VH-VL binders against q17rb8r558to768. Designs and how they scored, part 19

Target 1, 211 residues: q17rb8r558to768
Amino acid sequence: TAELSHLTKNVPIFVCTMAYPTVPCPLHVFEPRYRLMIRRSIQTGTKQFGMCVSDTQNSFADYGCMLQIRNVHFLPDGRSVVDTVGGKRFRVLKRGMKDGYCTADIEYLEDVKVENEDEIKNLRELHDLVYSQACSWFQNLRDRFRSQILQHFGSMPEREENLQAAPNGPAWCWWLLAVLPVDPRYQLSVLSMKSLKERLTKIQHILTYFS

## First folded at step 5 (VH-VL; framework fv_romlusevimab)

Design s50
Fold by ESMFold2-Fast, scan of step 5:
Structure s50 (fold): chain C 211 residues (1-211), chain A 121 residues (1-121), chain B 108 residues (1-108)
Amino acid sequence: as target 1 above (211 residues)
Amino acid sequence: QVQLVQSGSELKKPGASVKVSCKASGYTFTSYAMNWVRQAPGQGLEWMGWINTYTGEPTYAQGFTGRFVFSLDTSVSTASLQISSLKAEDTAVYYCARGPYDLWSGEFDYWGQGTTVTVSS
Amino acid sequence: SYVLTQPPSVSVAPGKTARITCGGNNIGDKSVHWYQQKPGQAPVLVIYYDSDRPSGIPERFSGSNSGNTATLTISGVEAGDEADYYCQVWDYSGDYVVFGGGTKLTVL
């Protein structure tokens, strides 16, 4: 089948930055603990690890995103360049340690599907409105900032026909969240949401503020 | 729906210049990078570089600097490749290809039909 | 510079399975894309990110990538599959995009 068991227990955690579903997250790794972690991920065939931001209370945040390793290049200066892309979101259930890096037992998050036809229509209307606002915000950004965003995150994803086909909702929402100049605590709270409607509403509030 | 339509074939003498155009339709032009790929007669595919369709910034592969210039006319969704001081070794089919801005893993999902540039004396 | 090695040609009988290899140092750590090019035509993406198929590409086309070898597999080969096939990766340390030399698939 080529299907792997879901990785949910003793998941290796890279404590560094926010990561989001479908969003590229290239990493420059030189710490021996993380080079070991990445090497193990490759050797076991999982080619995945979790990414969480630091937290003053718990070592790292209660929510994060899995990163799928796409490409690894080991440089002669001891640095590793790891091309990753965001996958499933998760909630941390239990924290641990292994050979100097953090681990966690996790449960994966998925958006709750909206089934009512009228609510789906309203969701689509909200989506289209917010997408339009996002495009306007990005297009009106100064050339320097737009260039930096395009270099690091790529272009804004195109709209998806079925808003609920993916378990994490439309890719452009996550791209936008990655590039918006908002408080990391806000980004973390949005990442933890299980409602596409709630996520779109919060994104709309931020875009309206910057308009 | 997505189409990339390139300009017609060119026959040039060494030292001349040529401009190959690639007109995009069926998608938002600025949402994807435009890549250029060359294929010499009987040879394989060779990536030349890409241009950021939003900023107009070109990135050239090693060996394609100086004589090669990538440009855009966003108002008509067109990317162009100009080659100056043409040499016999520039004889090839030149393709434009749509790719993501993610240079970490990129794939080319749509290609132009190709433009044959022949340089002979 | 990173190098991808493909056999120059592969021959297969109609209805059988063709396997086209793409060799590269630790290529299993990279994402491999595959293109089909018929004579006088532009390349067409047939497999991306090792094993994913674009819409419109038959399930007969599949891909894998591990260790030092990526493989494009075409089951139940048809005459219309006759073409040149190119593998492609991204390489951080050199030329950003690297293509294999191409494999000519002949259906005999």
Scores: ipSAE 0.000, ipTM 0.421, lowest interface PAE 16.8, mean pLDDT 85

Design s51
Fold by ESMFold2-Fast, scan of step 5:
Structure s51 (fold): chain C 211 residues (1-211), chain A 121 residues (1-121), chain B 108 residues (1-108)
Amino acid sequence: as target 1 above (211 residues)
Amino acid sequence: QVQLVQSGSELKKPGASVKVSCKASGYTFTSYAMNWVRQAPGQGLEWMGWINTYTGEPTYAQGFTGRFVFSLDTSVSTASLQISSLKAEDTAVYYCARGPYDLWSGEFDYWGQGTTVTVSS
Amino acid sequence: SYVLTQPPSVSVAPGKTARITCGGNNIGDKSVYWYQQKPGQAPVLVIYYDSDRPSGIPERFSGSNSGNTATLTISGVEAGDEADYYCQVWDYSSDYVVFGGGTKLTVL
């Protein structure tokens, strides 16, 4: 049920890697606790769980992204192959535990819409500039890295006409953040942003650093 | 259960070639990268590179010459390392190790038992 | 070409806490992985992504990473923990996996 897909309390958390809106996140799961977690999400009909990176002070990070289960294959030897895609971003409000896996009470994040016409024009100009820089970076990347990225994440998404149509902004920003060679702390900082302008500016700085 | 089983030890003369194999089982072979790590006697771990098990494309770490070749036989879920024109400095235990396609993770969760390659006169 | 520095050896009495450091320039900006290697055996992953434990690794193994130093902490050390411990990072700028030189942990 759609109502269950907006669950915000006692959300199961897979503590592993960064996840981003619209970006594929294929998982191989062999730990019994996570296999149980995934099976429960399917049986309850939510078909979602949270993904957070580890954190030295609080077990896992204050921000993460929901993963939507697209398919699951439970192997007889105990392994699970799980295809997921990133959904809504969230902020962690309270941490908990359930049957060996982490849980959280969360608050979903959405970008703050820019309403001023001049600011929207400036946002589009910044967007187009950063997109061009991203395309240049990817095209000039070594063939080995490029093929690895294409295999795991697919092709870079095309520009969207309406930059504010999606609550998380353009898909290409998240694809790029997933493939940029930066520490997850920097990626986490960008994931937590509620401003598309701030996110594009930070991505631009990262691209300049690696140019 | 996930297993990486490597071929047996090799004793070779300088100038010879050797092929070390690593047979994977218990998972979908093409869903993980295969890495190669060597350890010279009494020394630490040294990463040699990886091979994309889906595309077959190898990536070699800096410092490894054209003497090192990573290959696959996907029909038997096996990755191989070939070293040509062997030198005494190639004497080491060679490990295969399973790694994620996530470029940022970098963890090697399963390792082969190691293959000792000794190059002596 | 990034460099990780580990002490060659650390000694600890049974039941006490061992701390193994891994030094690197701005290593706190990187993800650190730790491996345990016993004589004649392949390495075993004991910590990934700075502080996470694989299934089957006891909670007495923990990790931290900030600034220029990552640390593997083993509380309530047991004789069976004697091994060489290696830290590892991925250096994205050079496309390298970099291992520390290893630390021999001696219990007693």
Scores: ipSAE 0.000, ipTM 0.440, lowest interface PAE 15.9, mean pLDDT 85

Design s52
Fold by ESMFold2-Fast, scan of step 5:
Structure s52 (fold): chain C 211 residues (1-211), chain A 121 residues (1-121), chain B 108 residues (1-108)
Amino acid sequence: as target 1 above (211 residues)
Amino acid sequence: QVQLVQSGSELKKPGASVKVSCKASGYTFTSYAMNWVRQAPGQGLEWMGWINTYTGEPTYAQGFTGRFVFSLDTSVSTASLQISSLKAEDTAVYYCARGPYDLWSGEFDYWGQGTTVTVSS
Amino acid sequence: SYVLTQPPSVSVAPGKTARITCGGNNIGDKSVNWYQQKPGQAPVLVIYYDSDRPSGIPERFSGSNSGNTATLTISGVEAGDEADYYCQVWDYSSDYVVFGGGTKLTVL
């Protein structure tokens, strides 16, 4: 119907921070333009909008992640508390404006599946190695930092048996990327990748730097 | 296919009330908002407000609070507009118009044929 | 409240191009829809989302919207295009639909 056509064209964009597939992104919304954007998303039944970081050349970055609205609390002082979770990643094709907020025409990104059996075996080995490094990194953090991460992002997702079951790859990769103290440019680079192998390799390099 | 069919013309005296109905067919009634638009003789289009067909919640434009009531009967896919304490200034053609919940453009893609309400003494 | 301003009338010769303007503060940030209304009839959507045409509307009808002015352009005007034309926006800051005052297009 007409509603579904808007999921790739003239998609509302909240220009603020990085968002990642499966990762919670709680929002405190004060600005009238964004309160309107969120109300509209709920009323249309799509219950989704895009999230991108700012970019001085193009207003916002070429890649982002859709946020799915799970719950909304409208407060008497005009604030809105919005519980969201990351959904599909996207690439921006065209930029626009509407009622004070940004919009975009987008195309969704999905990981390219590896079908060769030997490559799948090597991918599992890389995955298990990097997952182990991630667990070690997190467990060796000071209690105060671990507590902050757990409060904001929840616990690290468990390892998945089928690495290619989800179109965006394993959930723990995105949870880790959200909590690692790296430049948003590195995070954006990883978000844009369509190869799980490349993503795991980059995450491994980051973890090695902090280890 | 998609049709909005409104009730017939009404001739009323000042102080009376009138109910204009709009029956929808050819689509899922609760998937689209129903808007009401008024046009006084020789004048332009004036938006009165809308009703959310899924929740039943009405929203009235400034100047259409009090005497005007939007309602639904979802069992027969019908939206209604009731005007109480009619005044000469209420003489107009009243249209129902379908609007998308997607609100991106806010366009009214299908309109009822209009109901003429004449208030005269 | 938000206000849309249209010229009350526009005259054009058959086969020429008519341009009907719709003025509003920062209207380029909003989506503009256009309706055609002939005497005794309900309005008909001819342009939505600034420049998109509903199925059945001839390519002669086009729209643009930037800055403080939106424009409905009708090329190769025909006698049957004589009608009142209304621009419309959704003013989302107030959750309010706003119509322009209408423009009478005369083909002479």
Scores: ipSAE 0.000, ipTM 0.454, lowest interface PAE 15.9, mean pLDDT 86

Design s53
Fold by ESMFold2-Fast, scan of step 5:
Structure s53 (fold): chain C 211 residues (1-211), chain A 121 residues (1-121), chain B 108 residues (1-108)
Amino acid sequence: as target 1 above (211 residues)
Amino acid sequence: QVQLVQSGSELKKPGASVKVSCKASGYTFTSYAMNWVRQAPGQGLEWMGWINTYTGEPTYAQGFTGRFVFSLDTSVSTASLQISSLKAEDTAVYYCARGPYDLWSGEFDYWGQGTTVTVSS
Amino acid sequence: SYVLTQPPSVSVAPGKTARITCGGNNIGDKNVHWYQQKPGQAPVLVIYYDSDRPSGIPERFSGSNSGNTATLTISGVEAGDEADYYCQVWDYSSDYVVFGGGTKLTVL
């Protein structure tokens, strides 16, 4: 079968923060190595790179998310402002280096599809319940915090008709995970999940914990 | 890297009290629940309860109320277990273990190395 | 109170497949986690949420959970897999985390 361009070997990695499927990730880049990486991504036409958080060994995490470059503004002071959006999740298989920045061989992650009719019904019921809880949590935030979230991440995505249409599940789950006041290591563990049911259950209980 | 480091072994007489500490590092302490698990010599794992590190609220399993107290010192990312009026049956290895916000889906992804408490006359 | 039942011991030859069961009433409706414990050491999470593997756990470890039985499967068993294995769930009716009694895996 014909496949669109998919990078799995020697993928450039920006080691900085968490990124999530469908979620905007604006970057302010000053380091010459990352400015070079971004310039190359644009010039070669790939227009994407991986994003991983750092770990305690000065390495980077075993899981991350691809970022798709939407726009770049080169500032007079040497900084670059890069508008990106999260794409596919990945698992790191092998680490490397190129011209001062990290690279990785990766394997893309997708949610395991639920095929059983009764399980799909239960998944929809769980989804609708957790979505309602998320809406309540967000609307009950103080105006200051809600405004900050809207400015940085945009509005909460609406519910999708088919929960399994996208390989990473519903967009609102990732938006919510980005805005919840939880530890990045915990966010990383949720990012690595291949079960929508487990991800929804975990999100539900985060909401309960902070209530 | 996430690490839970527990205090050293304790040898106590019946009727005494003991305090076992568990110092967390490598993550935001208040973002995860802390659980306590006991293992008597040659026996299996027994869950004692958990403490909500964000609210400070402890929850004890049946059989661990009264003599057992879970507490926190958030300023040093430390959870503690105190056992009063020690009995011979309290002789065990006590583990702290990090868990998620809920016990329904509660896997324990990081464990302390364990603290041996021996109660003997 | 909810009870998880594990066989006390399972023996397997090197390179073969070991299956460790965890029995519980309607356990398939619960999330099952599995821990490996070697002598004198703390438990290590090897499977969580029925079938997911933590980073660093070999693909030889897998899990399943349906009906009244959850199963930890270790394929291509190695001598280093000798340990006690514990299953774990949370029981809503008791609001209690429940561990199985443990299974000693012997590779010989």
Scores: ipSAE 0.000, ipTM 0.431, lowest interface PAE 15.0, mean pLDDT 86

Design s54
Fold by ESMFold2-Fast, scan of step 5:
Structure s54 (fold): chain C 211 residues (1-211), chain A 121 residues (1-121), chain B 108 residues (1-108)
Amino acid sequence: as target 1 above (211 residues)
Amino acid sequence: QVQLVQSGSELKKPGASVKVSCKASGYTFTSYAMNWVRQAPGQGLEWMGWINTYTGEPTYAQGFTGRFVFSLDTSVSTASLQISSLKAEDTAVYYCARGPYDLWSGEFDYWGQGTTVTVSS
Amino acid sequence: SYVLTQPPSVSVAPGKTARITCGGNNIGDKAVHWYQQKPGQAPVLVIYYDSDRPSGIPERFSGSNSGNTATLTISGVEAGDEADYYCQVWDYSSDYVVFGGGTKLTVL
């Protein structure tokens, strides 16, 4: 569609934090350039923009996630509160600028579907094992960290019956990645993966490290 | 182009208070966390904590609760450190340092020039 | 109570290779950053995320991190490399940034 084609070229980029599919990302926007960016997104009807973490070498990272605007509140002190949720992942192809904020030409990412029955069985077994490890890790977390996670990210999503129904895999994987205390380099690496098996394996390794 | 410029040196008496400022330029202030690092004479680097430039929420390392306050003035891209009830052991160079704006603090890519605070009778 | 251990000093002749270690329990599972500090100056980031270099840092600076030891390697050492070097990690259990004690590199 025309909307989709427009969302791959000169996409506005908010340079701030990691964002993940299905994960809430509430933003407090104070700067005029970003308020303009948000306003344009709403007025054009796209109600989306890209989110990338800062990069010490090249302004922002090569991978990011689209944020979908759910609600916007303009506060009397000049701040804007923007409720967003993560959408599609992307790879940055080209960087640009527009009226003080960054832009990018992007390519969307989707997981490669596993079709072999034995591989699907193994994927389900890995999934269930890693999910159990995630639940144990979260329940054994100190109260301070659990409260912080619940406040910012909400509760861990429940398991899904079909692991490959969504193009980005199960929602709980992204929730977990958002809350795990992991090297930002690893966060970008996992975000860029097109294999659910590879992502579950990496998450399992991280959980084992913190166990 | 990215610069963190700190306020000038301070000489204070025990029991006084001091406020160190750190003015950022050349980047979007709210896209990065601001960290505070102390270095006592002849000693190593000691992380004091950080402030989230988006939310204004400060986080203090164990030894820096109570007398130390991190604050922001986003309208002028400035972070500040206030130390109350100064003690001789507070004598140090205080640095502000820019870090990634995530839950998990990473590398500090730009540092202020440092502010020397001397506490003497 | 995570602790990073660095040797207090390392001496190296000009043109040779200096290696500065940073010891920590399972430090290979953490991201290690390295800073250079010259007398009277602020620290400068020279290596981040174990082995990456910021713009402007010469290729002779490299890093590695495995098991219980991270290493900053400076090949073809120059007089201007004489400085204190600090390693740094983030500690999950305390949610704190931890610095090593620093290593004074002497070029003579």
Scores: ipSAE 0.000, ipTM 0.449, lowest interface PAE 15.3, mean pLDDT 86

Design s55
Fold by ESMFold2-Fast, scan of step 5:
Structure s55 (fold): chain C 211 residues (1-211), chain A 121 residues (1-121), chain B 108 residues (1-108)
Amino acid sequence: as target 1 above (211 residues)
Amino acid sequence: QVQLVQSGSELKKPGASVKVSCKASGYTFTSYAMNWVRQAPGQGLEWMGWINTYTGEPTYAQGFTGRFVFSLDTSVSTASLQISSLKAEDTAVYYCARGPYDLWSGEFDYWGQGTTVTVSS
Amino acid sequence: SYVLTQPPSVSVAPGKTARITCGGNNIGDRSVHWYQQKPGQAPVLVIYYDSDRPSGIPERFSGSNSGNTATLTISGVEAGDEADYYCQVWDYSSDYVVFGGGTKLTVL
């Protein structure tokens, strides 16, 4: 009965790549410090750690995403094969170190819910428009790129009936952000947004640019 | 159920040699490191080193090089500690302890019951 | 080499809280494990990774680790808690395991 989803202090951080809510993030861990981090997460029952991209001045970025461990294979030669999926997003409050890996005190991010009925209707219209643009962009990719995306990220998630049911908004938005050919600075900016409308608007601009 | 069973107590004269064994059961022997820890009478715990049960390679702490030899018999899931040219200061309880394969954390979750080695004339 | 410092003894009355410290340079950056050893017995792991309890260890045992000091806290102390307690870290600079000198807990 450990509180896995409420880990906020001295959270272990894997400094590597972008991670997104609901998006698979398979890892092959070779570094001893990260093998220890994964083993500790499993043995303590938390089964979670943070993922952040590197940052030149602050060691790692101010925003990241928690990864939930779904399966682990510890190989006899010390390597680990870790199947993870993105969970809650977070903002970094304080940086630290532990046994050679980075740690952070964090606060979790959730989308701000839209309450007004007219605004909810406009949000759905924007959502449906952007989803259609995303489908068109993906279908018009060259076969080699589509195959690569399917291999690494799986299929694009289906539209959700209730856009605000999940704290991070629709899953397809994060899948799309993971596969769009954009600068990590833009990906990080979108990850940090607390507005589904702002996120959809930004994704729409990106899609328009690549169409 | 994980169990580490050590050989019985030994009474030896100075200059003799002794071999302490530690038989593991209840888990895959090669998936965990085996550590050796010494405790002299009335003293604290002193880490002697470890042996990689997968590769067979031993690592000795400073002060335990030369007279001390770690070895394995993987066919019977047994680790052994041999001490040659015994001295009175080798009188201690010797423990084997299971640790993580890569020793990065260092936590020892299961310990043998200990083997008392007494060196006296 | 890395050194862990423990007080040689701590006395506590039954039902009170005992605090056993383990001092080390930037020990908060390391994982600390704690062992309980009763006379004539092998050590038993009571806290690992600073604050986590193995199955079977009562919740009155807890740990913390920050800065230069790690602490093992035993609340509602019972006579059966009388033992020697050892802290332990892995020293990544030497790739050696380091034990503290041990603290004898006396329950009066």
Scores: ipSAE 0.000, ipTM 0.470, lowest interface PAE 16.1, mean pLDDT 87

Design s56
Fold by ESMFold2-Fast, scan of step 5:
Structure s56 (fold): chain C 211 residues (1-211), chain A 121 residues (1-121), chain B 108 residues (1-108)
Amino acid sequence: as target 1 above (211 residues)
Amino acid sequence: QVQLVQSGSELKKPGASVKVSCKASGYTFTSYAMNWVRQAPGQGLEWMGWINTYTGEPTYAQGFTGRFVFSLDTSVSTASLQISSLKAEDTAVYYCARGPYDLWSGEFDYWGQGTTVTVSS
Amino acid sequence: SYVLTQPPSVSVAPGKTARITCGGNNIGEKSVHWYQQKPGQAPVLVIYYDSDRPSGIPERFSGSNSGNTATLTISGVEAGDEADYYCQVWDYSSDYVVFGGGTKLTVL
């Protein structure tokens, strides 16, 4: 359909920071090209654009996350304040350009569901273990750092009854990845994973490193 | 209703000066850029530049520096174009056109009716 | 300097489809706006950002833009569509607005 075509072909890309499913990403936009990109997204009714970090070999990384526009204030002095939240993850298939901003043809990512009962039990055990480690890590941070995280990212999401209900897995995983002080290369690696088990295992390794 | 109303036609001799005005109504004047576009007899549209209606800062296209001055009177929501030391090749219809404030080079959604300036001996 | 090329004229019979092209190097990487100008009148915006229509512009006006060519398409052409049509882009590298030379649409 035309709307579906717009969501995967010539998708506008904001090259700036990491973005994650369900995680708020407030933006302050100054460059005319990005103000144009956002204004056009609103005018066409899409109210979405992609977010990718820069890449030394290409203009931007092979994986990113869609941002949904919740609210926008265009200020006369050339500033824009944009309230967004992370949506679907994607892989970049082809790069392009439009009016000075990057574009991409993309394919959306979602986790592969585990259906075997024994594997589901093992996944739940791993999930609960890693969640507990994440809670311990966060509670053991000095008050100053914990307060800064709460101010910028909000509180850690609660566990969901069904950990495979969402196509991107539990929201707390993405919140945690946003707050952990790791190199963007590791964040990109985790963002690109289609396996909740692999993602939980990698997060566990990162938490152990900072413990 | 958005309207841009321009001043009447002018007949001038070479070396004279002319001032074309464009009065805006139906919207907040300082929320949109004002662009100037000319059209010589039998020719196409030529962008001259724009003025930031919030700051008052003008930007001129190549070929429209020196003799051409964009100005504002925000108290009456009016933009003006002044051409000094008129030459025969300045003969044209001059349009004001409304554009996006921060994307002055975007679409021009409303246009003045045009002001014909004829420079002849 | 960036240049937009339009055919000087296009003729079409009433009820048929008119296609007006606007050529430019990698114009598909730019946003194209289209204006209609009738004799003695100011231009009127008919398509903006390649394919969007302003309120009041009939759905028979549409646009596309890819590669080196942008196209304004007018289906079911009416006598009242007879006018000059101009394409326009913003050239990011020069930060200038560029107009095409215009196409005279004649409805016979």
Scores: ipSAE 0.006, ipTM 0.559, lowest interface PAE 10.5, mean pLDDT 88

Design s57
Fold by ESMFold2-Fast, scan of step 5:
Structure s57 (fold): chain C 211 residues (1-211), chain A 121 residues (1-121), chain B 108 residues (1-108)
Amino acid sequence: as target 1 above (211 residues)
Amino acid sequence: QVQLVQSGSELKKPGASVKVSCKASGYTFTSYAMNWVRQAPGQGLEWMGWINTYTGEPTYAQGFTGRFVFSLDTSVSTASLQISSLKAEDTAVYYCARGPYDLWSGEFDYWGQGTTVTVSS
Amino acid sequence: SYVLTQPPSVSVAPGKTARITCGGNNIGDKSVHWYQQKPGQAPVLVIYWDSDRPSGIPERFSGSNSGNTATLTISGVEAGDEADYYCQVWDYSSDYVVFGGGTKLTVL
């Protein structure tokens, strides 16, 4: 619903790991505070919450990604098995707490659309080049590592016809960022970018470094 | 529909024991926690603790250890509260109440009708 | 130990609005549930998660929770609303459920 998609105040935050637009994030929840958070999200009809990595200065990072709950199994022993997928990215404006879990007031992030025809052409060329480099990197990975990635993250998404159709840019960029063995600081930096060109350039740099 | 039916009132002397039962119907017994709440005459509600209906593990609130025992008979969807060495201050209405397994945050959506326990010489 | 404070009684004329408060240190950081108990009866859940209503509870019942005070509001009060009202929270630090002392609502 439109109203739920614009949830921006007192958003519940799961402080754990990186999450990315369109990328599945299955969760096994044991901690009482997070079981409460998940149950509350389901019962109120919101069916989403934020995911952020920890941060020593502010308790959790300034940027994160919303997780949409697709399915949930509450087990009698108190555990919850939660099937989620990454949604909108956000920037944290204010931190709070509720029943032992963190909350935040947030502002959603969208890529800045490129309007100039020449810049759009250059963006497509950069995209196609980086996508090809990503495919080559993945296919040339040892069978063992490739199998592990497929098991945990699935196959690389196909190229999208319109690069700027989605507010977060192409899905394959986020899949790749999830599987690349990079420092979490780099992952967070890329997540915070509002320029598809800047994100593709950074991904290209990372691929070159690890090739 | 969901119902919690408790055993009848009890009149006991100090030092005796009492067992209050709570029979559940209309839902899957092991999918919800069972809570116990006490109310002394003219007083408010006091949470005593809960029992996990799937594992059978009881958890007692401060002040309700030792003399109080929560138990289950899942074959008949019944939870029980046993109080030993009864004292005058145990005189109260005892309620069972259904809650989620995250009961610390949860609402008690269905309650038994209550069992009056009177301890008098 | 965490304590919830309620006024012992509130009086209201039929058709007017009754407000029952539940005070607690930073209670706005907790989720508050409200129960109605009529004489000789078991409690009935009327508000959960600060402001949500169970099925069957009239829209006249509403709730709020911020800072140090949660409030149960009953608009257009009817004689049938006369009862004791209890607030309830879970206290994360002690890991136990806490009830307020109760408020007797009298409809005159």
Scores: ipSAE 0.006, ipTM 0.588, lowest interface PAE 9.6, mean pLDDT 88

